# VHH binders against a8e7c5r167to518, part 1

Scores and structures below are computed, not measured.

Target 1, 352 residues: a8e7c5r167to518
Amino acid sequence: YKIFMDSDSFYYSLTYDLTNTVQRQGELGKSDQPLWKRVDDRFFWNKHMIKDLVDLQAPQVDFWVIPIIQGFVQVEELVVNYNESSDEERSSPETPLQEPTCVDDIHPRFTVALISRRSRHRAGMRYKRRGVDTDGHVANYVETEQLIHVHSHTLSFVQTRGSVPVFWSQAGYRYNPRPRIEKGERETMPYFASHFEKEVETYKKLVIINLVDQNGREKIIGDAYLKQVLLYNNPNLTYVSFDFHEHCRGMKFENVQTLTDAIYDIITDMRWAWVDQAGVICQQEGIFRVNCMDCLDRTNVVQAAIARVIMEQQLKKLGVMPPEQPLPLKCYRIYQVMWANNGDTISRQYAG
Below, numbering starts at 1 at the first letter of every chain, in headers, positions and changes, except where a header shows other numbers; antibody chains are not in Kabat numbers.
F, E and O stand for the ipSAE by ESMFold2-Fast, ESMFold2 and OpenDDE, each averaged over both directions (binder to target, target to binder). V2 = 0.75 x the mean of E and O + 0.25 x the DockQ between their complexes.
[cut] marks letters that were taken out.

## First folded at step 1 (VHH)

Design a1 (framework vhh_6fv0_2)
Fold by ESMFold2-Fast, scan of step 1:
Structure a1 (fold): chain B 352 residues (1-352), chain A 125 residues (1-125)
Amino acid sequence: as target 1 above (352 residues)
Amino acid sequence: QVQLQESGGGLVQPGGSLRLSCAASGFTFSSYAMYWVRQAPEKGLEWVSTISGSGGSTYYKDSVKGRFTVSRDNAKNTLYLQMNSLKPEDAAQYYCAKETYVYTSGGSWIEYDYRGQGTQVTVSS
């Protein structure tokens, strides 16, 4: 299996459906439908090719197209080695997602893959209007999947990010310009509801993590968000607010740990997707939906911290990581670089 | 029940040619993309070529591009791979596969449940 990079931020595979998570592929894998009928439409960036060909009255299923996503893909092989021995790195322009060869049995090994999928809805709409539109789509929507592969086991954990789903705007020509609410509370409700009805249908339960500053210029957006959540009153939504003191450059470890400690039970109860040779072992029950305003770094750091907690639980369950000892520092450094690359790539896509 | 049967393999000298065939049954052949994949001794399963349901679009592994040509005859439910200028590194068991995206039992991300028995290609003097 190979993933190809077509240009900066576009990825495709000739044999793997990059538009669907491991869990969604498992659900769809029982279908005898052609690939183009099974892809997740939200992330199918070249969908227009299908429409053009069917409009030409091509013979039955006469055309197919390789699904292309816009986003990020990186795969790394990590070795659990608690001394200073060097380990081979597996980072390639064409990223193979294959089981590692059994060359070194001394230390446990596992593969980490990170796939981010940017929604094609509202693509290119990077101007002053943010938030939700009248079709229930939000700006800057990205689904991020973290995969762990060990022997015959494949484990997956998915999170989303996106704009606060109210009608708001912020001028794109100045640093930290003052945001504005463009529609009233009652006018916003149907579209807010439309967005979350689609999210609940797809992911079942959502834990909203709002990283919008609770003081200063961003407060107006945070207040509007909370008000809409309360008015919507859906028991499948959980709302968490976390104040980062507008730390645009980065975050202190203590601040991130405070959040993950506070929501540890929520993280653990959500679980993850787990597939082995016998089939599906576990399913992820719910998803985190993380947002911030202008500082995309906060969202990325928080998602990385949550994904790290999940990874450690997964590796302990698989016996790859000791229950009372963290991974070697080298493993965490590689992991941090992967998530930093993810954040940088998404940020460039948002600006471009 | 999906069935795929490969044929046409054999022993050839470097620079020689072979034409592989895959007879398909149990599904609407023209509605699905088809793949050629291969497995050399001591190596994993390797993608070689893809052809769309209509035959209008084809894709190839870089190392075989210009030497191999995939085609299909939808009236006969048959897939073909014309292999020219064969090299020793092309020696492998060749399989055809229906468009399928599953996890491998062996710990890979792709499993070709609908691939047939395969046909052996040996390239040596």
Scores: ipSAE 0.000, ipTM 0.136, lowest interface PAE 20.8, mean pLDDT 74

Design a10 (framework vhh_6fv0_2; at its last look DockQ between E and O 0.01; V2 from the best seeds 0.00; counts 0 for: pae E 18.9 > 2, unsure alone 63.1 < 65, off the site)
Fold by ESMFold2-Fast, scan of step 1:
Structure a10 (fold): chain B 352 residues (1-352), chain A 127 residues (1-127)
Amino acid sequence: as target 1 above (352 residues)
Amino acid sequence: QVQLQESGGGLVQPGGSLRLSCAASGFTFSTYAMYWVRQAPEKGLEWVSTISSGGGYTYYKDSVKGRFTVSRDNAKNTLYLQMNSLKPEDAAQYYCAKDTTYTVYSSGSGWTIRDYRGQGTQVTVSS
């Protein structure tokens, strides 16, 4: 349960598999295989170390290889307390709050963990060619898992992000570089299909949220994406297009409520992974795959908004939050900082 | 404010043709992609066709390819669907819709458009 950070935002644990979600770990069950043989290959950044150790005839290779992810990890313990002892920082609380006792046994507590796992595929190909490659891998693919822990309960909600899975590029040396499509629909389809066949195998159902501008220079990418989705015609895909206007580029977390309200039934039907001491209580029924072109902030804001809706549903289901109240202000502030740190870290990894 | 008005539906024999029209107002028609969707009594809302804002790109449901042609006249703010070789399975209420802040497409359950859907026009195919 102890997670270590290395240079360049690499993370590892000696006892916990950081490459697999809670749900995937449950699906694998208990195994007598060493940790590195059970990991998700997509997020196993030191995979080549195994080949090198075998090539060197290392006698105990299983004890030398600890799986390392690249991405982000943050863990916070939060208290559901609507009564703050400090001065009011901002808005009127509406109801006069009572002074808390010096022993805070009366307020529910929960742990939130945020884990982002960057795919080891395509890591060096972001400078010109984006989108999908001939192996079906997409640029800047990241799986983000939000974990809630309360007593013996562990709940998990997973989302992915990645480049639009067509063949496209953007010239890095041009003034105002304009994106272009590099292959036609017929040439693209085998690789588009390969990408989504792997995604459907892993996540069952996909809800695509396309945040590419529907007007101006980004439109060519959005048009190509929709065309391939329609041509592919896979019943496990749902496509959502959300037009992120220029005035919304600096929008607050709450301003994406239009989208989350519109897809509330889809979010609720997707559910979440839930395990306790007795075993699996429920499973997540699909995944959101969110993309943008140039503004990674849009993707992070949208994923944070969806994850918050899920977290509030989870906390209410567990009786940790009252059904008629929002998240306490202090919890919300810490949650916002966690997601901002996630976005900043992923953005730096994409750019560098 | 945004308004869409479909017309051109009716009763036709199998193998017959109909041309649907959609008159659009309250927005800059030439800057938005437009869609045709349909709903039969036994089925959910089903995507039929898409046309890009300039008309340069068109997309069709597999079962209507080669039989249906979508087009638009940006000067007249009008969207069209030419339907040839009509089959009994094409009988449905037909709606037009504009691309909005969000659009939902589900190939398993049909295509759902939350905003800016018109009143619709009924197409009946009988032998």
Scores: ipSAE 0.013, ipTM 0.313, lowest interface PAE 7.8, mean pLDDT 76
Fold by OpenDDE, look of step 2:
Structure a10 (fold): chain B 352 residues (1-352), chain A 127 residues (1-127)
Amino acid sequence: as target 1 above (352 residues)
Amino acid sequence: QVQLQESGGGLVQPGGSLRLSCAASGFTFSTYAMYWVRQAPEKGLEWVSTISSGGGYTYYKDSVKGRFTVSRDNAKNTLYLQMNSLKPEDAAQYYCAKDTTYTVYSSGSGWTIRDYRGQGTQVTVSS
């Protein structure tokens, strides 16, 4: 598929539906319907712009309307090579420049794509829009899909982020204003339920990963979230709490492994979408919904960590990676850059 | 190293009372929410109660509401569970856990928790 960028934030494709995951596309099946009629409405950003065209009811409009997403798209081709010594050791002046033997042709290769789709609902800047609205939409809702393509195989793993689905705000002139709850527990319950009913309908099962600080100014929001989860008591919801600041203080992001190790069985049981020429091999059985306060840096780090675990499992399953080895360092570095770019882009879109 | 040590369990008659304690060490106790979980024979680990770091918010499983009270003394690094009007169905191994990295599962029978916990204390309710 060919992807086009109109700007740093908007993406479209003439041949691929960027609004739907691989799994959803499979469920929709082959259709003669134009792309704009098959879109996930949440991520169709130019819907309002095309309203007048659609109202013309002209068949020619179907060809001209291309769905546009706001978010992030990056595609990289990776090579699995464990012999590549870190470039830092080669910089010793005494090692003769061994001609880069095109060793690349003998090693397994795979394509990785990262697609983030921002919801058009409740769009706005982080300090202006927080929490849930009366329609059950949350601030900074983003669906992120990691794709792996090897030969005829396409694998997909989908995660979401979104603001804590209670009525809360963070307004003030001070740097890092104190969050406050805007509505009571009972008043919030129907809207909390509405949000998750829609989520469950879409993704079947949800594993909530709440990264909100368990202490300090953020605590009130974390407590409100947990309370609503307990009150709602839906069997399709799992709730995980991880104090990111406590574990990753001093930019020790490697400590996120504590979380991924703790929920490794949940990650494994969730599986992923896998399709080949013969059809659907497996489906993703649920989704991780990750949040912090603003669903930006912390959330991105955790999503990247979970997605890495899945990637390694996928590559091992495909025979691209050996079972007892980690992702090659070069692959890991590129992977980290992709997710960092994803995080930065989403941050710019939400922070203004 | 995080250490949690439960105590106060025992044998009681139906309608009796017990007070469980949990001594915490190896972390800043006052900065973490704490919770109680229990595991009955042939049943999974189930959530019983949660208390916020400052003690201002408490949450309970429906079946124990009005009978159980969770509290904490942050100066003593101790978590408590007062259990009144005990029923046979309350018989279980009781554990305290720290709200750091944990998972709560919803089921038809309630919520279950997976987290770091102590060795537990046995509560038996029998006539």
Scores: ipSAE 0.028, ipTM 0.437, lowest interface PAE 4.1, mean pLDDT 87
Fold by ESMFold2, look of step 2:
Structure a10 (fold): chain B 352 residues (1-352), chain A 127 residues (1-127)
Amino acid sequence: as target 1 above (352 residues)
Amino acid sequence: QVQLQESGGGLVQPGGSLRLSCAASGFTFSTYAMYWVRQAPEKGLEWVSTISSGGGYTYYKDSVKGRFTVSRDNAKNTLYLQMNSLKPEDAAQYYCAKDTTYTVYSSGSGWTIRDYRGQGTQVTVSS
């Protein structure tokens, strides 16, 4: 796959539909239709700019329209090498050493790609971008796809993030604002339901992971979310809450592993999309939807941790990693940088 | 349904060689990574080697690296383990194993074995 980057975090490809996951592209099948007729509308950012061109209905024009996403793309080629398992500063990602004697001919290589596609809906002014709107769209909605490629195998794991889908705000340009609920629970339910009916139609099953603090200023938002989930009562939703406790020094790795260990069976049962040249081998059985208050730092760390569990399972199943060992330290460091870059990019797009 | 049959074990002296074979049937052999594991008396299962589905990538436990070579013939549905410079510590029952598409849960520091494996072949090293 060739991917072209435009400035300001807009991306396009002449030959690959960046708006669709590997799984959705497999469900659409092989076609000679123009890319823009096959896109996922949620992520088709240049739709309105080319309206007059599309309305012309000239056949040649259809193949000139290239879909553009806003989000993040990073691709890395990694080498599985356990012989460098020592505490050396030379293993730092900033100054990798070339190893002419043992890397390309002996150690397995794989490609990791991270594609985040931001929804074009709710692209209004940043200071009012919270919760759900009257069309059932949520603020800061991002679909993130992690891809693994080895020889002819393509593996894909997809997650979403998005604002708590109730009507709420956090205003106050001059002060430290507290969040406020703008509509009551009865008035909110039709729009909450509208949002999740669309999500269930797309992903079939959702596992909500709510990272909103259960005490203090965030409690009002978390309580509102849980109440709506209970009132909606859809069997295709699973609701998980996890309280991060941040007394000092930021987030602890131990706390994140506590979550992934607790839901390990749910992660494993989700599976992933697997395609090779013979066709589709398996598919992902739903999706994780992760949120905190702004769907930025805590959300990104949790999504990276879930995706790492899946990645290690994928690599072990392909025989790229031995079954009893974690990812080599050098590979893990690069993985963390990829997800950090993703989080930073989404944060800049949200903040404006 | 899935069947794995190990063979080629036997008695050798220290420094000797053996070649193990594993005949596979009941599944599409060429689409799965394959494993060799071993078990000595009073010890748990120990991973020995892995080979990718196409045969292009091989992995070894540190204690056998350089002495053992895993290979496969996808046309014959057969997995091999060439064992050279055998040591008394290598004596064990050797099994080939197929990984599976459905979930395998890790328990403690090891795998919970839900994968298919054969009945094994005994390797004995004595002077």
Scores: ipSAE 0.000, ipTM 0.145, lowest interface PAE 18.9, mean pLDDT 75
ESMFold2 (binder alone), look of step 2: mean pLDDT 77; pTM 0.781

Design a11 (framework vhh_7xy4_2)
Fold by ESMFold2-Fast, scan of step 1:
Structure a11 (fold): chain B 352 residues (1-352), chain A 122 residues (1-122)
Amino acid sequence: as target 1 above (352 residues)
Amino acid sequence: QLQLVESGGGLVQPGGSLRLSCAASGFTFSSYWMAWVRQPHGKGLEYIATISTSGGSTYYSDSVKGRFTISRDNAKNTLYLQMNSLKPEDTAMYYCARETIYVGGSYTWDYKGQGTQVTVSS
């Protein structure tokens, strides 16, 4: 089993409990205890993070907290109050109001959690080979889960990101490194197929969102990806290309809304996981697999936009959000900060 | 009973820095959103910054973005405001506030401390 370790990274495993020997894992067997209660504390490198979350009495801590990951975790509690705005806040009266417990009960509340789990298989360093390897694993593979909790309801929506699964690389340390395709389509197909066979087995249906530039130096990678998808011809794969122009500075929400509006039916049909006290209400029936080449900000903003659409659908079904209006601006500001923190953390881990 | 006690204010030159603190007691501090607001002499209250229960999310008025940082220590029941690159326009009484809903169509805090004076002048 492989361990990824550097001065800026946390220890993680998606397939093996690194805190326990084989003997201890055999002795534990199957257990109803959460993973973090079963780990050997002596080898839990970021124990203080779990302890801080427990000390904060975060709701459903056993659900949100993953004790051994490389990635990101953030939990926020949001209040749906349509009278909250920055302009109106500046004009508020000075005198204290009624007791807090009396006023808090009139507004719906919900918890949002965001968890990103970076794969151990291809935690590649800067300047190393990208794409797919001979085991069918891709570089910079991250699973991101958004959780909504309201009363007894827990809802989950999962997306993935990773390198374009062909054999490609960039030149070592050089001015303006240009990407290169290392293998032809015939040589690539067994490994490309291996990657997507595993993905389909896990997630059922995949919607590929390719954010690689359609012009300029990135085009060679995008062209190779599309050709390989067409040759593979798997009905469980849907391919979507969304072009963020080479010279575009910053991403506008209008541009991202154009994408989410275009794929709205696909987003809705994918559904989400929904569990209450009685058991499973529904399951997610697919996954978005989002990729770019060097600009991780594109991937993060697109995933955030898709997750926002899902969150709004979930909150409307739960009666937390009215069907005819968006959430208060204050809620969206907090949500945007959560996703920005996620992107910044993954970008730092990607850079090595 | 509920108390919010601000400290750390004072006189500073333009371009200087101050760190404000607010000690909270009488309620479960970690369960509430907190804010910093200010009031210049003879003027109304102005919102400055807000922080979520976990401290993971912060948001700021446009007048202080990039200059002020709000933070909290839930173990110590304390709210902080780090103020950098201070301007004469930042001169005001600064209050620690617990967030609430609007009353009569205006945003209002359910509790506000006695304040700490910040004066920026050369």
Scores: ipSAE 0.000, ipTM 0.091, lowest interface PAE 23.1, mean pLDDT 72

Design a12 (framework vhh_gefurulimab)
Fold by ESMFold2-Fast, scan of step 1:
Structure a12 (fold): chain B 352 residues (1-352), chain A 123 residues (1-123)
Amino acid sequence: as target 1 above (352 residues)
Amino acid sequence: EVQLVESGGGLVKPGGSLRLSCAASGFTFSDYAAAWFRQAPGKEREFVSAITWGGSTTYADSVKGRFTISRDNAKNSLYLQMNSLRAEDTAVYYCATKYIWTGSGTEVYSDYWGQGTLVTVSS
């Protein structure tokens, strides 16, 4: 398959449905519906093109709509090599090898891909109306899928991010705005429930990772979220609160280990999707739904940390990585850049 | 070098008409969806109208029935015919293009923007 970028924010493939995760594609394989009816509508950004084709009297002519997502795609091929120094860079042509010493017989190789799919619902929101709307859609909703490919094996791990699903807004100064709750718990519940019922239908179980500050201006949103979760009392929801500023001052990736260590059993129990030539080996049983106030920098750091734990488990299970070693430094560096690019791209799409 | 250049703005009386034009250069205009946005004094930029490369149109509720968007791919041009103009239509009007159009209200995703043309509706 080949993945194309039509702009710095839109992606398509002629042969692959970018709107669906590996697991959802497997579930949809039992349907006789044409591709454009089987795509995930949440991420089908060029859906208006179907109307154009129909409006031009195309019903008697077969046509193809290539599903286009807005978000992020990056694919990297990595080599597991612990003998390479992080300081060993070729800054000049004097040291280049004619042919690189990188073969699978010497060192294991794997492909990692990162796909973020921005919801077409609530597109273009900036500081005016956050949270949930009356259709149960939340602001800044993004599904992020991390893929590992080794030989015939494809492994997938999916996370979501989105605004706290209560009715809230920001007013005052553009920078450092004070959030406000617009509706009480009773008035909010139908829409809060609508959002999570859709999420549970799609992902089965949700582990909420709330990164909203426990003190200061953000506390009002965090308090409203927790109270609504408790009142809703859905056994398919698990709520985890993490004080990002207290534990991860300065946005240090490694400091998020406090969170990943605390939820290690939850991460492991969730599993990941695994497919090979013989079929489905296992399924992801739930999803992390990560939020901060804006679902940008803090959310990206936390999702990257969780996804790294999963990737290391996947690579060890496949025998690509030794059980007692972390990722090689070069792999870790490329992985960090990949997730930073993801965060930067989503931030630009949100902010304008 | 990609450029979008708006023209046709000016002073017009309430109830009058005005036609805005946007000239595209430096890219294949026919491959792009196009839209008009406006920004009134002291307000945020808002969506006005969009047209896909197939010619399907979308309008903001505030202008529906009064404004008509059209395109001429042979001339690399986008147009906005504005009828029954009101004082509230006073704004700087911006031309925007997007290789893939996501619908209305998505100004932040436009690939290319023009510099704008001022429309003043006043007696």
Scores: ipSAE 0.000, ipTM 0.104, lowest interface PAE 22.0, mean pLDDT 76

Design a13 (framework vhh_h_nbbcii10_fgla)
Fold by ESMFold2-Fast, scan of step 1:
Structure a13 (fold): chain B 352 residues (1-352), chain A 128 residues (1-128)
Amino acid sequence: as target 1 above (352 residues)
Amino acid sequence: QVQLVESGGGLVQPGGSLRLSCAASGFTFSTGYSYALGWFRQAPGQGLEAVAAISSSGGSTYYADSVKGRFTISRDNSKNTLYLQMNSLRAEDTAVYYCAARTEIYVSGGTYTWEDYWGQGTLVTVSS
């Protein structure tokens, strides 16, 4: 199948459902319904076209509606070769002048795909109001799926991000912008609950990773979030607070490792979706819902770090990666560029 | 250890061109951080405003409406350097120009805030 990119980071495929994760596609796989009737409505950006076609009772409408997502798609093939140079400036030229066709039958290889799906709800320009709305939708909601493909095996790990689901806003640019809480706990609860009821229905269990600063300007939002979680008292929610500003000063990778080390058992217990030619081998047992105040760089760094831990576990289980050795540096550089592109694209969509 | 250093500022006549450079030391643009890089300016007696930004891959750019079509942002990861090509300069472009590496984006009315690393600034004066 082929995945196509249109203007403004819209993606589609004629043969693959980009709106559903591998796990959701497996759950829908026994349905005889046309593709567009099986899609995840949250990510179905051209849904409005269906109204006119259905209203006209047009024959073969199923062939005319190709689901389009807004977000990000990147696919890379990586080769596990430990004999490559670790000098990035030397080993990663701009573009090689000309290279012969290279087939490497000696070294293991795998495909990594990264798909981010922006919710069509609340996807308009960010202005003043953020957080949750009266329909239970949150600003800047994105589902990100990391796929590993080796031979007949497809493995998937999914995370979500979105605004803190309380009613809040932030003033226009000031040197020190201050967020504000717009509604109290009682007024917020029906909409907070609506959001998480939908999340639990879709993902079963949620591990909330709150990256809002525990001090300073952002504390108001973090405090409101924790208070709503405690009042809501849903056993399917686990709340993890991480002071991103304190631990990830300068955005160094080793700082975010403090978080991934602390939640390593949670990451491992969540598992991942794993399917092969014979069917489903494993399912993902919940999801991380990662948030910062703006769901931008901090969230992307944390999601990338969690996804890397999962990828390493997956590759070790597949025998593609040795159990006591990290991937070659070249593999990590390509991987990091993929996640950087993902974060930049989402940030541009949020900012535009 | 970590530093951003701007260069290429100076006096230029209206309608002229100038290229600013921003060299990073102590960290690299090609590591796996989501470093978007940007240019900000502060005119005399005015507040800080966003001018242009470029994604970590170089594939996406932002420009303020006041500079769109006149300024071009680019990056060279092999040289660890960010550039701003400024064409058709106007008196209102007179400002101290700062380069910055993104820690956080706050979007309000099309303005961006970059918080992690800032350069010392380079003065651009557009006058006769």
Scores: ipSAE 0.000, ipTM 0.122, lowest interface PAE 19.8, mean pLDDT 74

Design a14 (framework vhh_3k1k_2)
Fold by ESMFold2-Fast, scan of step 1:
Structure a14 (fold): chain B 352 residues (1-352), chain A 124 residues (1-124)
Amino acid sequence: as target 1 above (352 residues)
Amino acid sequence: QVQLVESGGALVQPGGSLRLSCAASGFTFSSYYMRWYRQAPGKEREWVAGITSSGGSTSYEDSVKGRFTISRDDARNTVYLQMNSLKPEDTAVYYCAVKTYWVEGSGKTIYDYWGQGTQVTVSS
């Protein structure tokens, strides 16, 4: 698919619905309706333009209205090649770049795409009042989809991120302001429930991964979140707490494997969406909902680690990777850059 | 130098039980995810079970779920596979493996290591 960038953070395609995951597109069925009539409203940033064009009775509106998302898109073609030198990580200027023609013809190839869709609800720079609002919308809500394409196969894995869905705020006038809970548990419950009812309707089951620090200033938000989840008592919600500060100090993100190891069964049981020319092969029946308080880098690193576990399972299932081997280091490096670019782009959208 | 040594394979009758052991050395055993695989004659190697570094989570292939139990003893650097209600279809060489880490040090990955295997035969 041909994907265009309208500006640094806006993306569109003339032929592909960027607002819907592969699985949601399948659930809509084979419709003869124009693309813009099938889109996911949450991520449809130019929705107002359709109303205006229809109101003006513009000729052939379907030719003029292309759904635009705000977020991130990156697509890479990767080659599975285990012919690596034993002299890894040598600081040498010689031949780290390979020509992607004839010399790679004997090795399996796959396309990986990363699409992040920012919700149009609560758009703009970081709010002083965060969390959930009275409409059930949360600050900093983003849906991220990782796609693998090999021949006729398309595989997809989706995660979400967003603010802790209680009423909380943090003053912006001092460097390290203490967060505050603005409403009690009983007053919060209708809005907390509204948020998760919508999430369960869309994604079926949710695994909440809370990355808020379990000590110090952030603990009040984490405590409020856990109490609210327990009071809500929805069997479709699983709550996981991970102390990112303790395990990943000094930005040493390799320790995040402690989390992915601990939840390996949950990751595997969630599965992924898989479609080929014959139709749907399997579906993702659940989603990870990852949150942190202030550091968007924590959320990005954890989502990348979960998505990597899924990608390796997918590539082994497709026969692109042998079952006994890890992902080649060259592939992994490109993958890390893709996820770093994703995190940087999302962080810039919320800066101010 | 990473080494994995499996033991406990034997000839057992259908419906019987057997416990396999894998003794690990050359790495910090308590920090690593451990796995069991098996390979039957004329078939490709298949994953059987896994256990996280903490021992807090385990996973199994559908065909063995409810019959097999993976466990670990970090004091002895050993991972176990308890096999109950054995079937002729469980006949295979069973292998122990160490899970690969994403990144360690300056971007270098730790690769999977395998044991030599232990033969399990289920026959009357």
Scores: ipSAE 0.000, ipTM 0.106, lowest interface PAE 21.1, mean pLDDT 75

